# VH-VL binders against Protein-tyrosine-phosphatase MKP1 (MKP1), part 16

Target 1, 143 residues: Protein-tyrosine-phosphatase MKP1 (MKP1), of Arabidopsis thaliana (Mouse-ear cress) (q9c5s1r149to291)
Amino acid sequence: ECSKVADHIYVGGDAVAKDKSILKNNGITHILNCVGFICPEYFKSDFCYRSLWLQDSPSEDITSILYDVFDYFEDVREQSGRIFVHCCQGVSRSTSLVIAYLMWREGQSFDDAFQYVKSARGIADPNMGFACQLLQCQKRVHA
Below, E stands for the ipSAE of ESMFold2; O stands for the ipSAE of OpenDDE; V2 stands for 0.75 times the mean of E and O plus 0.25 times the DockQ between their complexes.

## First folded at step 8 (VH-VL; framework fv_unasnemab)

Design y4 (from y1 with heavy chain K54R; at its last look DockQ between E and O 0.86; V2 from the best seeds 0.00; counts 0 for: pae E 3.3 > 2)
Fold by OpenDDE, look of step 8:
Structure y4 (fold): chain C 143 residues (1-143), chain A 121 residues (1-121), chain B 107 residues (1-107)
Amino acid sequence: as target 1 above (143 residues)
Amino acid sequence: EVQLVESGGGLVQPGRSLRLSCTASGFTFGDYAMDWVRQAPGKGLEWVAEIRSRTYGGTTYYAESVKGRFTISRDDSKSIVYLQMNSLRTEDTALYYCTRERYFQYYFDYWGKGTTVTVSS
Amino acid sequence: DIQMTQSPSSVSASVGDRVTITCRASQSIRSYLNWYQQKPGKAPKLLIYKASSLQSGVPSRFSGSGSGTDFTLTISSLQPEDFASYFCQQGYSTPWTFGGGTKVEME
């Protein structure tokens, strides 16, 4: 499913990423591909693509890319676009980045942001490494 | 201060190879994508190749005009980006600029002074 | 590939003049359009990114506008140091492509 999390943010997996009709029907203009080593940029003539090469591993460092990701999300918002953030299944990597963005932009705690994302995408489940990293970010931002 | 210094340019015959280097300083090199952009004499700018940072997969991209002949690479420990140019053609003659690219934004915020490559029989 | 059509190829102007350069993309590139200035014998310099964001250190007389396919670089009051070539570049998708350039010359 192409799950709407916020006004300009949608989350999903590869099944949606490779379905142009679903993307267009949801008004998607930008795509963040979190798994560039697995999924290609399927429709480069139709959407703006940015790709990451994130492993779904607790040892994967997502903190180093967060500000770039936030800037991209803000660009989309300012352009009145809609971004589809996807990984393979839309469970851990993509949702973690969206959670991080909500924490940063809205000042939400990890728990509040996670619950918010999970309410829109029931299968959202950041791996423990990502969750810990985001909790550490929360301490730095809200301290 | 950000600095990019190209080297390795020269005069070569068609079919020969040349390796360009760009030494970067003044920033955390490994965090940035690096590109080569060339400019033929009296002409406009032409993007040649890009290499992403390791954080973003270290992937490479090439202009169609150089694909299969040029290889971009980087040594983050030395803050150097390379452009291996094989099977050079006369149309490859240009001033080759090394540029720093802002990832996700994809603009080139810093440029070297360039190194000249001349391919002539 | 996305083609960038820049116009005019050259423009003659005087100090104090308002100069407008246009860049058109063959398809929508949203706001991912950047402008560069290149003086003779020098490397390009970033002026504007994301269509309208002024690069740090660039004089406020430079401005960018546009979205989608049509973009404009404006120099509100041309200064002597502004005589140069200007290039647009799309950062929407690879391969990255530049406009053909506009040479701003002294009248």
Scores: ipSAE 0.894, ipTM 0.951, lowest interface PAE 0.6, mean pLDDT 96
Fold by ESMFold2, look of step 8:
Structure y4 (fold): chain C 143 residues (1-143), chain A 121 residues (1-121), chain B 107 residues (1-107)
Amino acid sequence: as target 1 above (143 residues)
Amino acid sequence: EVQLVESGGGLVQPGRSLRLSCTASGFTFGDYAMDWVRQAPGKGLEWVAEIRSRTYGGTTYYAESVKGRFTISRDDSKSIVYLQMNSLRTEDTALYYCTRERYFQYYFDYWGKGTTVTVSS
Amino acid sequence: DIQMTQSPSSVSASVGDRVTITCRASQSIRSYLNWYQQKPGKAPKLLIYKASSLQSGVPSRFSGSGSGTDFTLTISSLQPEDFASYFCQQGYSTPWTFGGGTKVEME
């Protein structure tokens, strides 16, 4: 249930976030919790945690935090770590952040990054507002 | 040009209260976490409190030594962070710095000059 | 809480000397270690973040190294303006904690 999207990026839902053995078996070192209002930092002694407080709503603004998230993903990559990015279901919030990262780091279009993430995690489905935000900022993210 | 200006320090008796203010300018205040760090005379640095931006939960964190007595808050419309200090003790005597932090790496990239709090009879 | 142990507590050195300051964390903090310089009567100034990244405007004679629990700040050739106190700080998890400081003094 823990989907590997890139060498250092894994995506899933709360069920995986609660399961220390799945996280350890996948070599997870860092966790990005997109839903701090719902999910606690389950294993603070085992993993480095960072949390966001995002709703899965078309009106939620994700663009204001993207560069902080990208810097964190790069930090994990530079440490040869593995980050588990999660929300409740691993469908919209967590996948949107990973799609944005691929757009930024790889220079991919939204459509290409989304297809890439969806091939690794078939249930990936950013809400319409997140998708629109990423499409609208595509030139800005690439620059 | 990033500037942090603390105020509200002074001499107070044990058990009394003070409120510190830090006025920020030169950056988008609402995007940053803000902290208070203190330094007792001739001593090292001690982190006191943190308040995160809304995107990062707006949550507050405190050093154990001040928990329950101090309250950090912010007014994003005025670009001010506050430290309400209740039930002051002599060990709270210090120079109090306002700091801006980089979220996720948690380093303090800008510091004010500080405001002095002296707690004595 | 993550304890940060800094050594030595003071160093007597001359201009031109290589100065090495160490910082040890009570548990792994990976690379989330920052260094600050504080001159007398002044606020601290960030020197190094993420163990080894040099802050803008900091001279190249300053360098940081280490990961996990053991970290080092090195001043390759001490200058007169480098006589100051130096603090490490972990950014791994709350509560944020500082080392006890190292005072670099003129011999």
Scores: ipSAE 0.436, ipTM 0.815, lowest interface PAE 3.3, mean pLDDT 89
ESMFold2 (binder alone), look of step 8: mean pLDDT 93; pTM 0.945

Design y5 (from y1 with light chain S31K S93D; at its last look DockQ between E and O 0.85; V2 from the best seeds 0.00; counts 0 for: pae E 3.9 > 2)
Fold by ESMFold2, look of step 8:
Structure y5 (fold): chain C 143 residues (1-143), chain A 121 residues (1-121), chain B 107 residues (1-107)
Amino acid sequence: as target 1 above (143 residues)
Amino acid sequence: EVQLVESGGGLVQPGRSLRLSCTASGFTFGDYAMDWVRQAPGKGLEWVAEIRSKTYGGTTYYAESVKGRFTISRDDSKSIVYLQMNSLRTEDTALYYCTRERYFQYYFDYWGKGTTVTVSS
Amino acid sequence: DIQMTQSPSSVSASVGDRVTITCRASQSIRKYLNWYQQKPGKAPKLLIYKASSLQSGVPSRFSGSGSGTDFTLTISSLQPEDFASYFCQQGYDTPWTFGGGTKVEME
């Protein structure tokens, strides 16, 4: 399932990532693959790929890469593109990055951004470490 | 101040090996992808190899002309990038630059002065 | 591999002239096109990234434009320090590739 979270941001799992028709029908131009060690870049000739190598583990540090991800999401928006952000199931890693982006872009609290993403994708469930990291960086991202 | 200092160039016979080193300072080395770009005498620029940071998979990429012969590696504790060049050919003769790359955008924002490799019999 | 075709190979110009250099990609690279300046005996220096974004410390007389396959670097009023070689480079997909270069020289 390909979940639209913002005009330029879509979220899902590997099942959508390997379905060219769903990606094309949603106007996807860019792919952010959070799990480069598991999922290949399925359609390199059709989409612009960028990959991360994130474990779904509470000890994985996502805060060090957030501004790189935010800049990339903004680059896609400025190009009038649409980015599909995925991990294996579209539950923790990909949704955590999108939650962080909404916190930064919209000035939302972690709880408000999480609720917003969850309303668009009901299975969104960042692991406890990611949630704690985003709560802790909330003041830095806003201030 | 960002600095990149290449070393290890020299004159070698075809078929031999050289190892280039690039010592980096003035930035958090482990956060950046690093590249080698070469320039043959009187010619343009040719990208040779890339090594990405751990966060971006630590993956390596090579120009077709050097695949299987050259190996890029890095030691983040020493802030050094290496280029192991095996089975050297005369067409590998060039000034070899070490460059810093902005991942996601893939441009080279800082360059060393280069080290010269000459391959001739 | 994405081939980058750069033209012209050289330009003879005078101080104050407007200089335009073009770069064409063999396939769409969206906006992932970068420009470098190389003065004689020196390493290349980044001028422009993402087709039109000016690198910090680069004079505003340099500008870039284009998207897709066709890109342009413009020097609005050539200065003595601008006599150099210029290279485009695509950052869309590996292998990263450069154009053949354009030498801007005093006429």
Scores: ipSAE 0.343, ipTM 0.782, lowest interface PAE 3.9, mean pLDDT 89
Fold by OpenDDE, look of step 8:
Structure y5 (fold): chain C 143 residues (1-143), chain A 121 residues (1-121), chain B 107 residues (1-107)
Amino acid sequence: as target 1 above (143 residues)
Amino acid sequence: EVQLVESGGGLVQPGRSLRLSCTASGFTFGDYAMDWVRQAPGKGLEWVAEIRSKTYGGTTYYAESVKGRFTISRDDSKSIVYLQMNSLRTEDTALYYCTRERYFQYYFDYWGKGTTVTVSS
Amino acid sequence: DIQMTQSPSSVSASVGDRVTITCRASQSIRKYLNWYQQKPGKAPKLLIYKASSLQSGVPSRFSGSGSGTDFTLTISSLQPEDFASYFCQQGYDTPWTFGGGTKVEME
């Protein structure tokens, strides 16, 4: 499912990523592929792509990429576009980045941002490593 | 201050190999993608190759004109990016620039002074 | 591949003139268009990124506009140090491609 999390942010898995009709029907203009080593950029002529190579592991460092990701999300927003953020299942990696963005942009706590994302995508479940990293980021950005 | 210093250019005959190096300083090298862009005498700019940071997968990309002949690599411990050029052709003659690339936005914010590669019989 | 068509190839102008350079992409590149300045014997220098964002240290007389396929670099009042070549570059998709360049010459 292509889950709308915010006005310009959608989240999902590979099943949606490779379905051009779903993406177009949702007005998607940009795509963030969190798993570039698994999923290709399927429709380069139709959407703007950016890819990450994130492992769904507690040891994977997502903090080092967050500001680049935030800039990309802001670029999309400023262009009045819509971004589809996907990983394999849309459970951990993609949702974690969206949670992080909401924490940063809206000043939300991790818990509030997570619940917000989960309300839109029920299967959202950042792995413990990602959750811990975001909680640590919360202390820095909201201090 | 960000600095990029290319080396390794020279005069070679067609079919020969040459290895360019670019030493970076003034920034956290491992966080950035690095590219090679070349400029033939009196001509425009041509992108040659890119290597992304390990954080972003460390993937490499090449212009069609150099695929199979050129290899871009990096040593983050030394802050160096390399361009191994094999099977050189006369059309590879150019000034080769090393550039730092901003990921997700894909612009080249810093450039070296370049190193000249001349391929001639 | 995305082709970038830059025009004009050359322009003669005087100090104080308004100079406009155009770059057209063969397909939409959204706002991922960058402009570079290159002076003779020097490496390119980033002027503008993301179509309209000025690189740090670049004078405000430089501006960029456009989105999709058509982009413009404008020098509002040409200064002596602005005589150079200018290149656009799309950062939308690999392979990265440059425009053919525009040489701004003294009239």
Scores: ipSAE 0.777, ipTM 0.921, lowest interface PAE 0.8, mean pLDDT 96
ESMFold2 (binder alone), look of step 8: mean pLDDT 93; pTM 0.942

Design y6 (from y1 with heavy chain D31S, light chain Q27E; at its last look DockQ between E and O 0.64; V2 from the best seeds 0.00; counts 0 for: pae E 4.2 > 2)
Fold by ESMFold2, look of step 8:
Structure y6 (fold): chain C 143 residues (1-143), chain A 121 residues (1-121), chain B 107 residues (1-107)
Amino acid sequence: as target 1 above (143 residues)
Amino acid sequence: EVQLVESGGGLVQPGRSLRLSCTASGFTFGSYAMDWVRQAPGKGLEWVAEIRSKTYGGTTYYAESVKGRFTISRDDSKSIVYLQMNSLRTEDTALYYCTRERYFQYYFDYWGKGTTVTVSS
Amino acid sequence: DIQMTQSPSSVSASVGDRVTITCRASESIRSYLNWYQQKPGKAPKLLIYKASSLQSGVPSRFSGSGSGTDFTLTISSLQPEDFASYFCQQGYSTPWTFGGGTKVEME
């Protein structure tokens, strides 16, 4: 399932990431692969790829890379593109990054951003470490 | 004050090996990808190799002309990036620059002064 | 691999001239095009990233434009310190590739 979360942001798992027709039918131009050590860049000639190496572990530090991710999402929006953000199942890693982005761009609290993403993708469920990290960095992201 | 200082260049015969080092300072080294770019005498720039940080997978990429012969590596505790150059050829003769790469945008925002490698029989 | 073609390979110019350098990619690189300046005997220096974003400390007489396959670097009024070689580079996908360079010379 390729879940539209924002005009330029789509979220899903590996099943969508390896299906070129689903990606093209949703107008995807860019891909953020959260699991570069598991999933390859399936269609490198068709889409712009950027990759992260995130474990789905409460001890994985995602706050150190957030502004790089935000800049990439903004680059996609400025190019009138659509980014597909994925991990293995589209549950924790990819949704956590999108939640963080909505907190930053829309000024939403973690709770509001999480519920917004969950309304678009019902299986969204950041692990407790990611949730705690986003709560802790909320002031920094909101300014 | 970002600084990149290359070393390890020299004159070497074809088929031999050479190891280049680049010592970085003035930034959080582990947050950046690092690259080697070379420039043959009187010629343009040629990208040689890239190593991403551990956070970004630690993956390496190589120009086809050096694949299988050169190995890029990094020591984050010492803020050093290396280029192990095996089976050197005369066409590897160049000034080798160490560069810092901006994540996700892939531009080289800081360059060292370079170290010269001359491969001659 | 994405081939980057620069034009012209050299240009002879005087202080005060407007200089335009063109870079063409063999396939779309969207806006992932960067420009570098290299003075004789010196390391390259980043001027412009993402086609049009000026690097900190670079004079405003430098500007970049373009997207897709065609890109331009412009020096609005050439200064004595601008005599150098200029290179474009794509940051779209590996292998990262450079244009052949444009040498801006006095006379």
Scores: ipSAE 0.297, ipTM 0.766, lowest interface PAE 4.2, mean pLDDT 89
Fold by OpenDDE, look of step 8:
Parts: structure tokens; sequence; C-alpha cells
Structure y6 (fold): chain C 143 residues (1-143), chain A 121 residues (1-121), chain B 107 residues (1-107)
């Protein structure tokens, strides 16, 4: 499913990423592909793409790319666009980045941001490494 | 403080090879894409090559003018980006800048002082 | 490839003048347009990114505007230290391309 998390943010998996009609029906203009080594940029002529090569592993460092991701999310917002953030299943990698963004943008705690995302996408479940990284960065992302 | 220091420039004959290096400091090197941009004497800026970080795919991109001849690479453990230049041509003569690229916005926020490459017979 | 056409190639101005530089893309680059300043013998310096975002430390007399294909860099009141060359660069798609540059020189 293409899960709406915020006004300009949608989350999902590869099944949605490769379905042009679903993306268009949701007014998607930008796509963040978290798994560039698995999923291609399917519709380059229709959407603006950015790709990451994130492993769904506790050892994967997501903190190093958070501000770049935030800038991209803000860019989309400022353009009145809608971004679809996806990984393979829309469970860990994509949701973690969205959680991080909400923590940063709205000053939410990890718990609050996570619950917010989970309310929109019930299968949201950041791996323990991602969760720990976000918790450790909580004070920094609130700045 | 972010610093980029280029080296390896020099005078070479056409057809020869040269390897440029850029040593970075003051930031988490492995998290950023790095680029080479060159400027021929009295001319404008020309993008040459990009190498992205591992998290961004580690992919490389080249200007058509250097594709097949130049190779960009990086050693994150040493915070160095390289530009291997083979089959050099007179038109490759330029000051070569190392730049830090901000992904996903694709602008160059820090530049080195450059290293001069002169290709002449 | 996206071609960037920058104009004028040169402009003579005096301190206090309003200076406007234009950059046109051959196709839409949305807001992914960046401006750089280069003084003689120095490396380029980022002034503006994303068409209108002022880089940290850059004086407020510099501003950028535009979207799509047409962009403008404006110096509201030219200062002595602003005499330099200026370049636009599209960050929409590889290969990254620069405008031909604009030299702002003293009248």
Amino acid sequence: as target 1 above (143 residues)
Amino acid sequence: EVQLVESGGGLVQPGRSLRLSCTASGFTFGSYAMDWVRQAPGKGLEWVAEIRSKTYGGTTYYAESVKGRFTISRDDSKSIVYLQMNSLRTEDTALYYCTRERYFQYYFDYWGKGTTVTVSS
Amino acid sequence: DIQMTQSPSSVSASVGDRVTITCRASESIRSYLNWYQQKPGKAPKLLIYKASSLQSGVPSRFSGSGSGTDFTLTISSLQPEDFASYFCQQGYSTPWTFGGGTKVEME
C-alpha cells in the first residue's frame, strides 16, 4: 500500500514503487528509493528520483545521510510536491527515514514520531540499529 | 573546518597519464559525494566526474569529454578522492578542482584550491 | 545534456549598482540551480543553491530567483569585493553543467 504519513510524505514498498498508476493517483512527484541496489528508478520521465543503497541491517549507518534526506524532503515540501519513500517492503528503511524527518522537522521524540508513522503504516518497524541511531540522535535532530 | 587539498598536477605530453589526488579533512568524508571540476585557462567551469558515497551507491559519473579516459575513485579510509587521467589531450589542460557535493541537492559547497594539469607536446 | 545559457557574459558596474545575471536551462531543472562566485586566482565559492537559498556566510545583498528554465542572480548593491566572475550550475541531472559565466567588472 501507498501509505500517507504526512501531507507531502508517502511510504511503501517495491510493489507500489513499480506501479505508476498508484503513484500518480496519489499525486506523487518525487520518489526516494532506499534500495537502489535492488529496485530501479522505474519511471524516470514521470517522477523525480533520488536513490540510496541502504542495507536493512543494524550496522547500517543512516545518521550520515539524514540531513541530506531532510533537505530533499523539505525541497519537495517547498515545491508543494509529494514524495514517495520506499524500500523493499516499507517496513524498516523507509519508515526510519520518515521517522527521523518528523523528529527533526517537528521536534518529536522517537517514540512519538514512530507511533505517528505506525498509525499511518501499521507494518512500520525500524530495525534495532536504526531505532538506536535515531534515539541517540534525538537531541541533535531536535536542533 | 572543511578542507580539500589537490595534488598530482603537472606538465605531461599528449597520450600520457596523470593521477590527481584530493585529500579531504574536517568532515565525514565517506558520507559525501566528491567531484572534479576543471577550468581551462581563461575559460569557464566544466564538470569532469563524480563519485558518490557507498550509501549513495558508490556510483561514478563522467563528462562525455573524458569518458573512457578518466577514472574517478575514492579511498574512504584515507579520505582521498582520485582522478586517474589516461590518454591525455591538449584540451585537458586546466586547473582541476576537487569539490564536495551535497547529495541530493547536487551543489558544490566546498572547493579545493586546485591543481594544474598542462598537456603539451 | 542540459545546456545552461548565462547572460550577460560581462557587465560593467559601479559600487552601489544593482546587478542582475540570468541563467537559462535548455529544459526544466525545477529549482536545482546553483550560483557560484569566483574571484581572480581563487576557487569558486557557493553563493546560492536551490535557486534561492543563500549559502551560510553569504551577504544578504545576494539573492536568487526563478524556477523551471529561467533563473536570476541579483546583487542589490554591488560592493568592491563583489567584482568577480559568476557561474550558474544545474543540479537536476548528470552530466552537471555550468553556465558560461558572467564577469562583473568595475566601470
Scores: ipSAE 0.646, ipTM 0.887, lowest interface PAE 0.8, mean pLDDT 95
ESMFold2 (binder alone), look of step 8: mean pLDDT 94; pTM 0.948

## First folded at step 9 (VH-VL; framework fv_unasnemab)

Design z1 (from x1 with heavy chain Y103P; at its last look DockQ between E and O 0.89; V2 from the best seeds 0.00; counts 0 for: pae E 3.7 > 2)
Fold by OpenDDE, look of step 10:
Structure z1 (fold): chain C 143 residues (1-143), chain A 121 residues (1-121), chain B 107 residues (1-107)
Amino acid sequence: as target 1 above (143 residues)
Amino acid sequence: EVQLVESGGGLVQPGRSLRLSCTASGFTFGDYAMDWVRQAPGKGLEWVAEIRSKAYGGTTYYAESVKGRFTISRDDSKSIVYLQMNSLRTEDTALYYCTRERPFQYYFDYWGKGTTVTVSS
Amino acid sequence: DIQMTQSPSSVSASVGDRVTITCRASQSIRSYLNWYQQKPGKAPKLLIYKASSLQSGVPSRFSGSGSGTDFTLTISSLQPEDFASYFCQQGYSTPWTFGGGTKVEME
């Protein structure tokens, strides 16, 4: 499903990423593809794309790309757009980035941001590595 | 201070190869994408190739005019980006700039002075 | 590919003049449009990114506007050091493309 997490942020998996009708029906204008090595940018003529090559592994470093991702999310907001953030299943990689953004944007703790995302997307479950990275960066993200 | 220094340019005949290098300093090289942009004498700017940072998959992109002939690569341990140019053509004649690219925003905030490539029979 | 069309190709102006350069994209590029200045014998210099954000160190007489397909670079009061060529560049999708350039020369 294409899960609405915030006013301008939607999260999902590849099944939604490859369905132009679902994306259009939700007013999506931008897409963040977290798994560029698996999923292509399916509709480059219809949406603005940015891609990451994130592994769903505890050893994958997501801290190095967080601020660039935040800037992209802010671009979408300022453009009055809607961004669809996807990975393969919309469980770990995509949700972790959205959680991180909420921590930064809203000043939320990891726990609060995680529960917020999970309330919108019940299957949200960052892997332990991503969770630890966000917890360790909590003070820095809030700075 | 950010600095980009290109080298490797020269005069070559059509069909020959040339390898350009760009040495970067003054910033964390591995955090940035690097691009080559060229400018033919008296002409405008033309993007040539991009290589993204490891954090972004280290992916490469090329202008259609150089696909299959040019290869961009990087050595983060040396802070160098390369452009291997094979099967050179007269229309490849240009000043080749090395540029630093801002991730996800895709603007070029720092440029080298360039290195001249002349392809002539 | 996204085509970028600049106009005019050249403009003659005097110190103190207001100078306007236009860049048109063949399709919407949202706000991902950047402007560069290039002086003779020098490398390009970033002036504006994301259509309207002024690069650090760039004088406030430079400004950018626009969204979608039509963009404008404005020099409110041309200074002697502003005689140069200017280029737009879209950062919306690869391949990255530049406009044809605009040469601002002394009248």
Scores: ipSAE 0.921, ipTM 0.959, lowest interface PAE 0.5, mean pLDDT 97
Fold by ESMFold2, look of step 9:
Structure z1 (fold): chain C 143 residues (1-143), chain A 121 residues (1-121), chain B 107 residues (1-107)
Amino acid sequence: as target 1 above (143 residues)
Amino acid sequence: EVQLVESGGGLVQPGRSLRLSCTASGFTFGDYAMDWVRQAPGKGLEWVAEIRSKAYGGTTYYAESVKGRFTISRDDSKSIVYLQMNSLRTEDTALYYCTRERPFQYYFDYWGKGTTVTVSS
Amino acid sequence: DIQMTQSPSSVSASVGDRVTITCRASQSIRSYLNWYQQKPGKAPKLLIYKASSLQSGVPSRFSGSGSGTDFTLTISSLQPEDFASYFCQQGYSTPWTFGGGTKVEME
């Protein structure tokens, strides 16, 4: 399912990522593919793609790339575009990045941002390592 | 501040090989993509190759003109980017710049002074 | 490959002139267009990224505009230090490609 989290941010899994009609029907212009080692850029002629190589593992470091992701989300917003952020299931990796963005952009605590994302996508469930990383970097993300 | 220092250029015959090095300092090297861009004498800029950081897959990309002949690589422990140039042609003659690429934004914010490669008989 | 066509190849101008340089992409690159300045004997220097954002330290007389396929770089009042070559570059999709360049020369 393609879940709208913000005016310019949509989240989902690979099933949506490979369905051109769902992406077009939601007005998607940009894709952030969190799992470039698994999922290809299915419709490179139609959408702007950026890819990351993230494992869904507590040991995966997501904090080193957060500001690059935030810049990309802001770039999409400034272009009046819509970005689809996906991993395999749309549960951990993609939702973690969106949670981090809301913490940074809106000044929300991890808990508030997580609840906000979860209200839009009920299966959102960052792994414990990602959750810990976002809690630890809360001061840096808010600045 | 940020410094990029290229080396390894020189005069070489067509068909031979040469390896360029770029030593980086003044930033967290492993966080950035690195590129080679070349400029033939009196000509414009031509992007040659890119290598992305580990977080972005460590993937490499090449201009069609060098694909299959050149290989970009990096050693993050030494903060060095390499360009292995095989089967050199006279049209590879150029000043080769090492550049730092802003992740996801794909613009080149720091450039070295370049190292000259001349391919002639 | 996304081809970048830059015009003109050269322009003769005087200090104080308004100079406009154009780039056309072979397909939409949205706003992922960057501009560089290169003075003789020097490495290129980033001027503008994402079509219209000025790099830090770049004078406000430089501006960029456009989206999709058509982009312009404008120097509102040419200064002596602005005589140089200018290149556009797309950051939309690999392979990264540059325009052919525009040399801005003193009349």
Scores: ipSAE 0.439, ipTM 0.816, lowest interface PAE 3.2, mean pLDDT 90
ESMFold2 (binder alone), look of step 9: mean pLDDT 94; pTM 0.954
OpenDDE, look of step 9: ipSAE 0.919; ipTM 0.958
ESMFold2, look of step 10: ipSAE 0.339; ipTM 0.784
ESMFold2 (binder alone), look of step 10: mean pLDDT 94; pTM 0.953
ESMFold2, look of step 11: ipSAE 0.393; ipTM 0.813
ESMFold2 (binder alone), look of step 11: mean pLDDT 94; pTM 0.949
OpenDDE, look of step 11: ipSAE 0.921; ipTM 0.959

